# VHH binders against Alsin (ALS2), part 20

Target 1, 196 residues: Alsin (ALS2), of Homo sapiens (Human) (q96q42r690to885)
Amino acid sequence: GYIASLHELATTERRFYSKLSDIKSQILRPLLSLENLGTTTTVQLLQEVASRFSKLCYLIGQHGASLSSFLHGVKEARSLVILKHSSLFLDSYTEYCTSITNFLVMGGFQLLAKPAIDFLNKNQELLQDLSEVNDENTQLMEILNTLFFLPIRRLHNYAKVLLKLATCFEVASPEYQKLQDSSSCYECLALHLGRK
Below, E stands for the ipSAE of ESMFold2; O stands for the ipSAE of OpenDDE; V2 stands for 0.75 times the mean of E and O plus 0.25 times the DockQ between their complexes.

## First folded at step 15 (VHH; framework vhh_8dlx_2)

Design w5 (from v1 with S30E Y103W E106Q; at its last look DockQ between E and O 0.70; V2 from the best seeds 0.00; counts 0 for: pae O 3.6 > 2)
Fold by ESMFold2, look of step 15:
Structure w5 (fold): chain B 196 residues (1-196), chain A 122 residues (1-122)
Amino acid sequence: as target 1 above (196 residues)
Amino acid sequence: EVQLVESGGGVVQPGRSLRLSCAASGFTFEEYAMHWVRQAPGKGLEWIGNIYFSGSTFYNPSLKSLVTISRDDSTNTLYLQMNSLRAEDTAIYYCARDSYDIWTGQHSFDSWGKGTLVTVSS
């Protein structure tokens, strides 16, 4: 029911935050610390990815903490953060996905200099674990794509949770309508951003 | 340029209440978690609490019943309400902005105000 779906949202948001934090600290920060990453253009695009990734990670961390407070108080649907502050979420996800798309269109990870590619190869097991890729024979570039597009999966999960919450109300109710409309917005964005 | 300006400090008698303000400019205030920190004379920094973009607040457990943090995103202003003030609450009070830079973690504040002095005295 309603309470179970709220707890699932909170638990999965904490897990997602931990995942993003690990990617930031174990992949992006060390990568950007290397002296030779590639051309100036490639480095600038990767730095923009890291900047938008860090902003998204920050949003998710704040959201996770806010859900903990939400679960200890009144649990009115209209006060749910991903509903009330949806524009902040949609904009942050869009900005991030635009940055990674710009990087990939210009050649992406395959245009990085040898020290960067060596770093990524040496950390392939970590990258597989973080991306949740199950196929041990998946190529490095596929692992990296899966990893950096995890946020689109999260948008889809928000849409699912909002729809589950909506079904706890009568179809004619204002609560149902707001939750269903918001679910549609998150799903529409997820589908839009998933097209390369 | 990011600026944080505290105000509302001064001399106040024990038992009274005081509200501090922090005016923010030069950044998108509504996206940031904001913090209050204080430093008593001759002591280290003490975290008071924070408020997330959502309005959710978290407090130092030893101060939880004595303070309330709020924000007004329409005026880019952070507030600290302090009640039942004691002599030990004498300190410089700072507002601080949380950082989300790739190089720093959470609670690594990247911008501070100059502080406002609160003196609790008869």
Scores: ipSAE 0.640, ipTM 0.835, lowest interface PAE 1.4, mean pLDDT 89
Fold by OpenDDE, look of step 15:
Structure w5 (fold): chain B 196 residues (1-196), chain A 122 residues (1-122)
Amino acid sequence: as target 1 above (196 residues)
Amino acid sequence: EVQLVESGGGVVQPGRSLRLSCAASGFTFEEYAMHWVRQAPGKGLEWIGNIYFSGSTFYNPSLKSLVTISRDDSTNTLYLQMNSLRAEDTAIYYCARDSYDIWTGQHSFDSWGKGTLVTVSS
């Protein structure tokens, strides 16, 4: 039902934030501290990735905290944060993905391969846990790539929950239409970013 | 440059209401949580409350019944509605931008206005 879906959103959002925080502190920060990361440009691009990642975390953290209040108040669909403030989320995810893409295009992850070998080997279990990649045959750099694109999966989740919420309203209702439209936006973005 | 400018302060009688405003510029206001804090004469800073970008608010339990924080992202303005003012509410009121430590997740303040003085007196 409607309330159950909102609780699920709140719970998963908090977990998602926790995961991102772990990625940031245990993976991204150590990577940035490595020596011989490459050219100044490559390092700057990685710093941009970190900045955008942090911004995304900041918004998601606020969202998670806000959902607790939402669940205790009037639960109007139009006031749902991922709906009402969809532009902030969409833009933040887009900017983050753009930064990752730029880093990759410049050969950033390839350049990190050598300097990060010891770090990746030492933290293989953590990488697999955070990325949810359990295939032992997967190269560590691939796992790292999967990890940094992990946030995009949350866009699909937003789309799904919005659709689920839409089913709780009459088709002719404005709530239904808004939820469905917003869901489509999240899904479209997820698909677009997933292709990169 | 981040700028925060408080306004609406002044002298008010006990029991009256007052609404303070904070005009923000120099950053993407709609993305940030904002805070109200105050400093009474001879006392330290006291946190009043905050509002997230979502509009969700959190208050100091000691002040919750007396204050309401809101925001208008279209005008980059933060508001503090205060009701039933008392003499002990006399203070300089500051709006502050939320600061998020990107590594620890610790919240603080990184930008402040100059403050606006509220004097509650008969």
Scores: ipSAE 0.685, ipTM 0.852, lowest interface PAE 0.8, mean pLDDT 93
ESMFold2 (binder alone), look of step 15: mean pLDDT 82; pTM 0.814
ESMFold2, look of step 19: ipSAE 0.597; ipTM 0.814
ESMFold2 (binder alone), look of step 19: mean pLDDT 82; pTM 0.816
OpenDDE, look of step 19: ipSAE 0.022; ipTM 0.438

Design w6 (at its last look DockQ between E and O 0.42; V2 from the best seeds 0.00; counts 0 for: pae E 2.8 > 2)
Fold by ESMFold2, look of step 17:
Structure w6 (fold): chain B 196 residues (1-196), chain A 124 residues (1-124)
Amino acid sequence: as target 1 above (196 residues)
Amino acid sequence: EVQLVESGGGVVQPGRSLRLSCAASGFTFSEYAMHWVRQAPGKGLEWIGNIYFSGSTYYNPSLKSLVTISRDDSTNTLYLQMNSLRAEDTAIYYCARDSYDIHTGEWDHSFDSWGKGTLVTVSS
C-alpha cells in the first residue's frame, strides 16, 4: 500500500544516491584529476558533465535525507518532496542528460587522451558493476554509455512509484490528480530524454 | 558574487531568546542546503545544524532542543532561533553555504561560502 510505496521510494533513493556517490568518487573525480584528458573542447564538455552530475548527486542526497525526515512525520502526499519540488527534479535531470548527450554527440569517451582511456580500461570491472550491465562481453564504451544514462532509468522508477501512490486515492481526489500528473511528467521526460 | 550577511547578534541576558538572520545573495538560495556554525572565544568551530532545500532540518545532538533553523526562500533569508541562552552560547555565529562540486561529498559538509559572522554575548 501507501506506506510500503513511500518506503520503496526512500530505500531506492538511498541506493541511487550511493551509486551516484560511488561513480563520482571512484570514476569522475580520479578521471578529472589526470594531467591530460584530451582536446580543450572535449575536456570542457566532460567538465560540464561532471558539474551537472555533481548537482544531480547533490539533489538526490538532499532528497534522501528529506525522505528520512518525511517518514517520521505525518506523511501527507501533498508534502512529498518529489511532488512539491518537481520542477527542480525535472530541470536537474534534464540539465544532466543534456550535458552527457552533448559530450557523446561530439565523440564522447572515444576522444579522450590515452591516460584517460587507460584509467577507464583498468577500471572496467568496477564500471561494469556500477552500470549493472549483465553481459560480460559488453565493450567499454557501451558500459560507459549505460552507466551515464542510469538517471533515465531512475525517472521511470519515479513515475512508477508515483503511480502506485496515486492508486491509493480516489480518482476524483486532489491527491490522485497531483500524483498521476507528476507521474506522467516524469515518464514523459524519461521517454523524451531516452529517444535522443 | 556570493554574499552571506548575518545579523541579530548583541548582548543578551541568560535565559532569554534570540533570533539571528542571514541575508543571502548572488546565488539561487532555494536550491542550497544552508548551515549555522559558531565559534566561542578561544575554541574551534561547532556545527549547529542545517536545513535542506526541502525545509528538512538536522541538528547537532548537543543543541537539538535549544535551536531551530528555518528559511524563507521568498526573501533569501536563513534564520537561527536560539532559546534559553547561557554564557557558553557566547560566540560568533556564522551562516554557511553547502558545497557540491566534484571534489566534495555532501555528507562531510564542505562549506564553500561563509558570512563574516554576528557576535552573540550572553552575560548578566
Scores: ipSAE 0.420, ipTM 0.749, lowest interface PAE 2.8, mean pLDDT 88
Fold by OpenDDE, look of step 15:
Structure w6 (fold): chain B 196 residues (1-196), chain A 124 residues (1-124)
Amino acid sequence: as target 1 above (196 residues)
Amino acid sequence: EVQLVESGGGVVQPGRSLRLSCAASGFTFSEYAMHWVRQAPGKGLEWIGNIYFSGSTYYNPSLKSLVTISRDDSTNTLYLQMNSLRAEDTAIYYCARDSYDIHTGEWDHSFDSWGKGTLVTVSS
């Protein structure tokens, strides 16, 4: 039902935040501290990725915290953060993915291959855990790539939960329409970013 | 440069209400959680409450019934509505930005910036 879906959103959002925080602290930060990462431009691009990743984490963290309050108050659909503040979320995800794309286009991950190889080997288990890649034959750089694009999966989750919530309202209701429209936006963005 | 400017303080009688404002500039206000804190004479800093970018609020349990925090992102303004003021509410009130550095990724749940404060004196 409606309430159950909201609880699920809250729980998964907090877990997601925790995961992102771990990625930030245990992967991104150490990578940035490596020597001989490449050209100044490549390093700057990676710093931008890290910055936008951090911003995304901050918003998601606040969202997770706010959902606790939401669950104890009036639970109007229109007040749901991923709906009401959809633009902020969509923009933040877009900016983050743009940064990653720019980094990749400039050969960022290829350039990181050598400097980061010892770090990646030492933290292989952590990378696999965070990326949810269980195939031991997967190349470490591929795992890292998967890890950086991991946030896109959450956009699909937002779309799904919004659809679930929509089913709790009459089709002719404004709540139903808004939830569906918002779901479509998240899904569309996820698909768009996933194709890059 | 991050700037926070509190206003609305003054002398009020017990039982009255007062609304404080905080004008924010120098950062993307709509993305940050904001806090209200106060310092009574001779006492330490007391946390009043916070508001996330979502508008969700959390309050000090000792003050929850007496205060309401809100925000207007279109004007980059934070508000503190105080009702039924008492003498013990006399303090300098500060608005503070939630401590988060997007460059370092640190979030210590403290404050990294605050204004000069506005004095509220509750006296008969």
Scores: ipSAE 0.834, ipTM 0.906, lowest interface PAE 0.6, mean pLDDT 92
ESMFold2, look of step 15: ipSAE 0.418; ipTM 0.734
ESMFold2 (binder alone), look of step 15: mean pLDDT 81; pTM 0.805
ESMFold2 (binder alone), look of step 17: mean pLDDT 80; pTM 0.803
OpenDDE, look of step 17: ipSAE 0.524; ipTM 0.787

## First folded at step 17 (VHH; framework vhh_8dlx_2)

Design x1 (from w6 with H103W; at its last look DockQ between E and O 0.55; V2 from the best seeds 0.61)
Fold by OpenDDE, look of step 18:
Structure x1 (fold): chain B 196 residues (1-196), chain A 124 residues (1-124)
Amino acid sequence: as target 1 above (196 residues)
Amino acid sequence: EVQLVESGGGVVQPGRSLRLSCAASGFTFSEYAMHWVRQAPGKGLEWIGNIYFSGSTYYNPSLKSLVTISRDDSTNTLYLQMNSLRAEDTAIYYCARDSYDIWTGEWDHSFDSWGKGTLVTVSS
């Protein structure tokens, strides 16, 4: 039902934030502290990735906190943050993905491989746990890449929950249409960013 | 440079209402959670409440019934509406920007930027 879906959104959003926070503190921060990361440009690009990641985390954290208040008040669909502030979410994810893409295009991951190899080997289990990659044959850099793109998966979740919420309204209702349209936007973005 | 400028303070009689404003600049205001805090004479800093980018608010339980926090992202302005003012509400009121971490299990009342504050004096 409607309320159950909102609770699920709240719970999963807090978990997602926790996971991102762990990635930030245990992976990104240590990576940035490594010596010989590459050229100044490569380091700057990685810093940009970290910055955008942090902003995204901050947004998601606020969203999780907001949902707690939302669940205790009037639960109007139009006031749902992922719907009402969809542009902020979409833009933030886009900016983050752009930063990763820029880093990737410049060979950032390839350049990171050597200086980060000891760190990655030492933290292989952590990488696998955070990325949910269980294949032992997967290269650590590939796992790291998967980890960087992990936030994009949440866009699909937003799309799904919005669709679930839409089913709670009459098809001819404005609530249904808005929820469905918003869902489509998140899904489209997820697909677009997932192709990069 | 991040700038926060409070305004709207002054001398008011008990029972009156007052609306404070905080003009923000130097950062993307619409993305940040913002806080109001106050410091009464001879007392420590007291947290009043905050507002997230979504407009959702959280208040100090001791002050919840008397205050309302709102924001206008189009003008980068934070507001604090205070009703039924009492003498004990006399304080310097500050707006503060959230320090990027609001989810620590407990409310982390850490701030990275402050205004100079605006004085509110409640006296008959």
Scores: ipSAE 0.817, ipTM 0.903, lowest interface PAE 0.6, mean pLDDT 92
Fold by ESMFold2, look of step 20:
Formats: sequence, C-alpha cells, structure tokens
Structure x1 (fold): chain B 196 residues (1-196), chain A 124 residues (1-124)
Amino acid sequence: as target 1 above (196 residues)
Amino acid sequence: EVQLVESGGGVVQPGRSLRLSCAASGFTFSEYAMHWVRQAPGKGLEWIGNIYFSGSTYYNPSLKSLVTISRDDSTNTLYLQMNSLRAEDTAIYYCARDSYDIWTGEWDHSFDSWGKGTLVTVSS
C-alpha cells in the first residue's frame, strides 16, 4: 500500500545514496588524485563526470534526509519531494548521464594512463560489488559501464514507486494525476537516456 | 561570485524573539542545503541547524526547541527565527552554504561559502 511504498522509496534512496557516496569516495576521488590520468581532453571529460556525479550524489543525499523527515510527518502525496522538485531531479540525472556518455563516446576508461588502469584493476572486486554485476567473469570495462549507468536504473525505480503510489488514489483525484504524470516523466527520461 | 549577506541582528531583551535573514546571490540557491552557525565571544563555532532544498530541517539537539530555519527560494533568502532568547545566545550569526565537490565528500562535512555575520546581543 501507500505507506509501504513510501518506506520503499526512503529505504532504497538511502541505499542508493550510500552506493553513490562509495563510488565517489572509493573510485572517483582516488582516481582523480593520480598525478597523470591521460590526455587533457580525456581528463577534462572525466572531471566533468566527477562534477555532475558529485551534484547528483548531493541531491540524493538531501532527498534521503528529506524522506526521513517526511515519514515522521503528515505524509501527504502532494508534499513528496520528487513530485514538487521533479525538474531538479530530471535535470540533475540528465546532466550526469550526458557527462558519462560524452566521456565514454570519446574512448572512456580505456584511454586513461597506466596508473589509472592499474588502480581500476587493483579494485576490480570493489567495482564488481558496487556495480551489482552477478557474473563473476564480467570484464573490467563492462563492470565500469554498468556501474556508471546505475542512475538510469534508479530513474526506472522512481517511476515504479510513483505508479504504486498513484494506484492508492482514485483516478479522478488530483493526487492520482500528479503521481501518474510524474511517473511518466521519470520513465520517459529513463528510456531516453538509455538510448545513448 | 557567491555572496551571502546576513541581516537582522541587534540588541534584544531576554525572552524576546528575533528573525535573521541571509540574502544569497551568485549561485542556484534552490539546489543547496543552507546552514546557520554562530560564534559566541571567545568561543568556537556552534552549528545551529540546516534546511535542505526540500524545506526539511535538522537542528542541533540543544537548540531545536528555540530555533526555526526557513527559506524562500523565490527571493533567495534564508531565515533564522529565534525564540525565548537568553544571554548565552549572544553571538555573531553566520549563514553558510554546503559543499559538494568530489574533494569535500559529504555535504554535511564542510561549508564552502560564509556570510560576514550579524551580531545579536541579548541583554537587559
């Protein structure tokens, strides 16, 4: 029901925040701390990825904290943050996904200098765990791609939870309409970004 | 250029209320968590609380019954309402912006921009 779906959103957002925080602190920050990462163009694209990733992580952290407060209050659907602030979420996810797509199109992680490749190889177990790839034989570059496109999966999850919440209201109600419209916006974006 | 300008400080009597303002410019205010911090004479910095982009607030447990933080994203203004003021609330009050670049890590970890502060003096 309604309350269960709200708790699902809050719990999964905290988990997603924790995962983004780990990727930021254990992968991106150490990688960008290396003295020589590669060509100027490759480094600039990776720096943009890190910038947009950090902004997304910041948004998700604020959202998780806001959901904790929301669950202790009145819990009105119209006050739900991903409804009221949907443009911020949609824009932040779009900016991030554009940055990682630009980086990958230009050669991505394969064009990094040896110290960076060595760092990534040494941390393959961590990358595997963070990416949630089930196949233990998956190649490093595929693990990295899966890892950095996890946010598209999160957009699908938002759409699903919003639809669950919508079905708790009459189709003629303003709550239903707002939840359904928002669910459609998140799903549409997820499909668009997945066609890179 | 990021700017944070506090106002509303002054002399107030114990037991009274005061509202401080912080005018923000040079960044997208609506996307940031904002904080209030104070420093009493001769003391270190004390975190008062914050407000997320969502409007959700968290407070220093020792102050939560005495303060309310709010924001108006249409005017890029952060507010601190203080009630039942006591002599120990005498301090310079600062508004601060959260930091989120890859080097600072946690958005509760440090502040990257501060106002110059506004002095509040609580005395009879």
Scores: ipSAE 0.637, ipTM 0.829, lowest interface PAE 1.3, mean pLDDT 89
ESMFold2, look of step 17: ipSAE 0.575; ipTM 0.797
ESMFold2 (binder alone), look of step 17: mean pLDDT 81; pTM 0.806
OpenDDE, look of step 17: ipSAE 0.499; ipTM 0.776
ESMFold2, look of step 18: ipSAE 0.539; ipTM 0.790
ESMFold2 (binder alone), look of step 18: mean pLDDT 80; pTM 0.802
ESMFold2, look of step 19: ipSAE 0.543; ipTM 0.788
ESMFold2 (binder alone), look of step 19: mean pLDDT 81; pTM 0.807
OpenDDE, look of step 19: ipSAE 0.741; ipTM 0.876
ESMFold2 (binder alone), look of step 20: mean pLDDT 81; pTM 0.805
OpenDDE, look of step 20: ipSAE 0.635; ipTM 0.835

Design x2 (from w6 with S30E H103W E106Q; at its last look DockQ between E and O 0.70; V2 from the best seeds 0.00; counts 0 for: pae O 7.4 > 2)
Fold by ESMFold2, look of step 17:
Structure x2 (fold): chain B 196 residues (1-196), chain A 124 residues (1-124)
Amino acid sequence: as target 1 above (196 residues)
Amino acid sequence: EVQLVESGGGVVQPGRSLRLSCAASGFTFEEYAMHWVRQAPGKGLEWIGNIYFSGSTYYNPSLKSLVTISRDDSTNTLYLQMNSLRAEDTAIYYCARDSYDIWTGQWDHSFDSWGKGTLVTVSS
């Protein structure tokens, strides 16, 4: 029901924050600490990815904390953060996904210097665990792509939970319409970003 | 350039209430969690609480019943409402903006900008 779907949103957002935080601390920080990452252009693109990732991680952390507070309060649907602040979410996800797409189009992780490639190969099991890739035969580059595009999966999840919340209201209600419209907005963005 | 300007301080009698303001400019205020911090004479900095972009607030447990933080994103203004003031609440009050980058997390409270503060004196 409604309360169960709110707890699902809160629990999964906390888990998503934990995953982003682990990627930041265990992959991005050590990688960016290396003295030789590659060409100036490649390093600048990777630094932009890290910057946008950090902003997204910051947004998700704030959202998780806000949902914890929300669950102890009145829980009005129109006050849901992903409804009320949807433009902030959509923009932040778009900015991040654009940064990783730009990095990958220019050659991505394959163009990093040997110390960076060695770091990534050495940590392939961690990368696979973080990315939740099921097939243990998956190549490093595919693992990295899956890992850094996890936010698109999260957008689909927002759309799904918003639709679940909508089903708790009558179709004619303003609550249903707002939740369904927002669900469609998040889903459309996820599909758009996934095609890039 | 980021600017944070506190106002509303002054001399206040014990038991009264006071509202402080923080005018923000030079950044996208609505994206940041904002904080209030104070420093009593001869003491270190004390965190009062914060408010996330969502409006959700968290407070120092020792001050929770005495303060309320709010924000108005349309005017880029942060507020601190203080009630039942005591002599021990005499301090310089600062507003501060969160820092975030690859090296910091949301809970680090590594403030990258804050104002000059506004003095509140509670005297009987």
Scores: ipSAE 0.514, ipTM 0.780, lowest interface PAE 2.0, mean pLDDT 88
Fold by OpenDDE, look of step 17:
Structure x2 (fold): chain B 196 residues (1-196), chain A 124 residues (1-124)
Amino acid sequence: as target 1 above (196 residues)
Amino acid sequence: EVQLVESGGGVVQPGRSLRLSCAASGFTFEEYAMHWVRQAPGKGLEWIGNIYFSGSTYYNPSLKSLVTISRDDSTNTLYLQMNSLRAEDTAIYYCARDSYDIWTGQWDHSFDSWGKGTLVTVSS
C-alpha cells in the first residue's frame, strides 16, 4: 500500500545514504589523499567526482531526513520530495554521472591502478561489500568503478517506488499522472546514465 | 556572496503573534535546509527549528506548539511564525543556512551562514 511504500522508501533511502557516506569517508577520501595519484588533470577530475558525489550524498541525506517527517505528517503525494523537487534530484545525478564520465574519458580508474593498488588490496572486502560484488575474480578497479556507479541504481528505485505509489490513486487523478510522469523521468535518466 | 537578512522583529506585548522573515540571496535557496535560532540576553544559543528543502520541519520540543517555520522558494524567504509570545521569548532571532562539509561529513544542525539577527522584545 501507500504507507508501506513510503516506509520502504524511507528505509532504503537511509540505508543508501549510509552506504554513500561510507563510500565517501572510507574509499573516496582516502583515495584522494594518496600521493602520486596521477596527473593534475586526473586528480582534478577525480576531485570533481568526489565533490559531486558528496553533493549527491548531501541531497540524499536531506531526502532521507525529510521522509521521516513526511511519514509523521500529512502524506500528500505532491509533497513527496522526489516528486516536488525532481529537477533537483535529476540534475544532481546528471552532474555526478557527467563527472564520472569525464573522469573515465581521461583514463578513468585505470589510471589509479598503480597508485591505489595497495589501498584497494587492503580494502578489498570493504569494496566488495559496498559494491555488492561477490565475484572474487573481479578486478579491484572494476569493483571500484562499479561502486561509483551505484548511485544510478537508486534512480531506478525512485522510479519503481513512484509507480507503486501511483497504483494507490485513481488513474484519472492528478496524483496518478504526476507520479507516473515523475517515475518516467527517473527511469529515463537512469537508462540514459546507465548507458554511459 | 551568501546573505541572510532577518526582519520583522520589534516590541510586542505578551500573548501577541509575530512573523519573522529571512531574505536569502547569493545561493540556491531551494537546495538548502534553513534554521531559526535565537539568543536571549545573557543566555546561550537556542535552536528553534529547521525546515528542509522539502518543506519538512523539525522543532525544538519546548517551542513546537508556539512556532511554525515555513519557506517560499519563489522569493527565497524563510519565515518564523510565533504565537502566544511570552517575556522569555525576548531574544535576537537568527536565520542560518544548514551546512554540509563534503569531507568531514558534518551536517546535523551545523550552520555555515548567519544573518545579523532581528531583535524581538516581548514586554507589557
Scores: ipSAE 0.013, ipTM 0.295, lowest interface PAE 7.4, mean pLDDT 87
ESMFold2 (binder alone), look of step 17: mean pLDDT 81; pTM 0.804

Design x3 (from w6 with H103Y E106T; at its last look DockQ between E and O 0.50; V2 from the best seeds 0.00; counts 0 for: pae E 2.1 > 2, grease 24.5 > 24.2)
Fold by OpenDDE, look of step 17:
Order: C-alpha cells, then structure tokens, then sequence
Structure x3 (fold): chain B 196 residues (1-196), chain A 124 residues (1-124)
C-alpha cells in the first residue's frame, strides 16, 4: 500500500545515506588524501567526483530526513521530495555520473591502483561490503569502480517506489499521472547513466 | 548575483507577533537551504534556524517554541514567523544562504551569502 511504500522508501533511503556517508568518509576522503595519486588532471577529476558525490550525500540525507517528517504529517504525494524536487535529483545524479565518466576517460580508477593499493588492500572487506560485491576474485579497482556507480542503482529504486505509489491512485487522477511521469524520468535517467 | 533582501522589521510591543520576509534572487532558490540569524546589540551572531530544500526545518532549541521558518519557492521568499516577542528579541535579523562544505563531516551552519538585515525592536 501507499504507507507501506513510503516506509520502505524512508528505510532504504536512510540505509542508502548511511552507506554513502561511509563511502565518503572511509573511502573517498582517505583516497583523496593519499600522496602521488597521479597527474594534476587526474586528481582534479577525482576531486570533482568527490564533490559531486558529496552533493549527492547531502541531497539524499536531506531527502531521508524529509521522509521522516512526511510520514508523520500530511502525506500528499505531490509534496514528496523526490517528486517535487525531481529536477534537482536528476541533475545532481547526471552531474555525478558525468564526473565519473570524465574520470574514467582519463584512466579511471586503474590510475589509482599503484598509489592506493595499500589503502585498498587494508580496506578490502569494507570495499566489498559497501559495494555488495561478494566475489573474492574481483579486483579491488573493479570493486572501487562498482562502488562509485552504486548511486545510479538508487535511481531505479526511486522509479520503482514512485510507480508503486502511482498504483495507489486512480489512473485518471493527477497524482497518478505525476507519479508515473516522474517514475519514468528516474528510470530513463537510470538507464541512460547505466549505459555509460 | 546572489541577492537577499530582508523585510518586515520594525518596532513591536512585547507579546506581539511579527513575520519577516527574505526575498531571494540571483540563484535557484528552491535548491538551497536557507537560514535565519540575528544579532542583538552588543552580542554575537545567533543562529535561529534553517529550512532545507526539502522543507525540513531545524531550530535553535532556545527559540524553537517561538519561531517558525517557512519558504515559498514559487516566489523565492523565505519567512520567519516570530511569536510572543520579548525585549531580548531585539536584533537585526538576517537571512542567509546555506553553504555546504564538501570536506567537513559535521555541519557548522556556514553561509555564503546573506542580506543587509532588518531591524526588529521589541519595546513597550
């Protein structure tokens, strides 16, 4: 139902925020603090990734907080943050993915292999946990790459939950149309970014 | 250019209510968290509260019961509703745009822009 879907969104959003926060604090920030990460350009690109990542964290964190309030108040679908501020979310994810793509074009995480190998080895279990990669044979750089693309998966989740919410309204209702349209936008973006 | 213009200040009697407004321009208002701060004569800056893009609000615990922050993204306006005003609420009130520091792990209520302020004088 409607309320159940909202609770699921709230719960998963909090978990997602926690995960992203951990990635930022325990992986990304330490990684950026390493010496000899690469050329100036590479480092700048990584910093841009970090900046966009941090923005997503901020956005998602606030979204999670808003959901708590939402669940305790008037639950108008139109006031749902991922719906009301869809452009902000979509743009932020696009910017983030663009930054990662730019980084990858320049060699990506493979360029970090040598300077970050010790750090990554020490945090292998953490990387695997955060990335949800359970294959022990997966290289650390691949895990790291997977880790930074995790946010894209959340777009699919937004699309799914919005669609679920839509089904709680009459097809002819404005709520249904808005939720469905928004769901489509999130899904479209997820697919587009997932192809990169 | 980012511009914030506070209005609604003036002289009010104790116990009265006052609503301040902050007109924002030069940026996408709906995407930014906004803050209200004040400075009483001879005192430092005091954080009142903020409202995020999501509409979530946070308040100074010392003022929470007396203030309400809201926003109208359609008019790019931030509001501060103050009730039961006291003499100690006399201050210049500022609206400020939130500044998110990507390198800090804790929020320190940093601002990157604010208005010139509006004076509120509570006196009998």
Amino acid sequence: as target 1 above (196 residues)
Amino acid sequence: EVQLVESGGGVVQPGRSLRLSCAASGFTFSEYAMHWVRQAPGKGLEWIGNIYFSGSTYYNPSLKSLVTISRDDSTNTLYLQMNSLRAEDTAIYYCARDSYDIYTGTWDHSFDSWGKGTLVTVSS
Scores: ipSAE 0.204, ipTM 0.595, lowest interface PAE 1.8, mean pLDDT 89
Fold by ESMFold2, look of step 17:
Structure x3 (fold): chain B 196 residues (1-196), chain A 124 residues (1-124)
Amino acid sequence: as target 1 above (196 residues)
Amino acid sequence: EVQLVESGGGVVQPGRSLRLSCAASGFTFSEYAMHWVRQAPGKGLEWIGNIYFSGSTYYNPSLKSLVTISRDDSTNTLYLQMNSLRAEDTAIYYCARDSYDIYTGTWDHSFDSWGKGTLVTVSS
């Protein structure tokens, strides 16, 4: 039911935050600390990815904390943060996904200098674990792509949970309409960003 | 340039209430978590609480019954309401902006911008 779906949203948001936080601290931060990372253009694109990733991680962390507070108080659907502040979420995900797409289109991780590639190879087991890739034969570059596009999976999950919440209300209710419309917005964005 | 300017401090009698303000500029205030911190004479910094972009608040358990943090994103203003003030609440009160920078070496919460503070003196 309704309460179970709210706890699902809160629990999965905390898990997603933990995942993003680990990627930030264990992969992006050490990578960007290397003295020889690549050409000026490649480094600039990667720095933009890191900047947008950090902002997204920050948004998700705040959201998780807000959901914890929400679950201890009045649980009115219209006050859900991802409904009330949807523009912030949609924009932050779009900005991040645009940054990683721009980086990858220009050659991506393949254009990094040898010290950076060596760091990534040395940490391949960690990268595979963080990316949740089940195929042990997956190449490093595919693991990296899967890892940095995990936020698109999260958008689909938002859409799914919002639809579950909507089914707890009468079809004619304003709550149903708002939840369904929001679910459609998140799903539409996920599909759009995933085609890039 | 990021600026945080506290106001509303002064001398107040014990048992009274006081509301502090923090005017923010130079950044997108509505996207940041904001904090209040205080420092009593001769003591270290004491975290009072925070408020997330959503309006959700968390407080130092020792202060939670005495303070309320709020924000007005339309005026870029952070507020601290303090009630039933006591002499031990005498301190410089600071507002601070939370940090999310990837380049920070700190694994704990850190603040990347602070105001100059506003002095609150609780005395007869």
Scores: ipSAE 0.510, ipTM 0.785, lowest interface PAE 2.1, mean pLDDT 88
ESMFold2 (binder alone), look of step 17: mean pLDDT 81; pTM 0.805

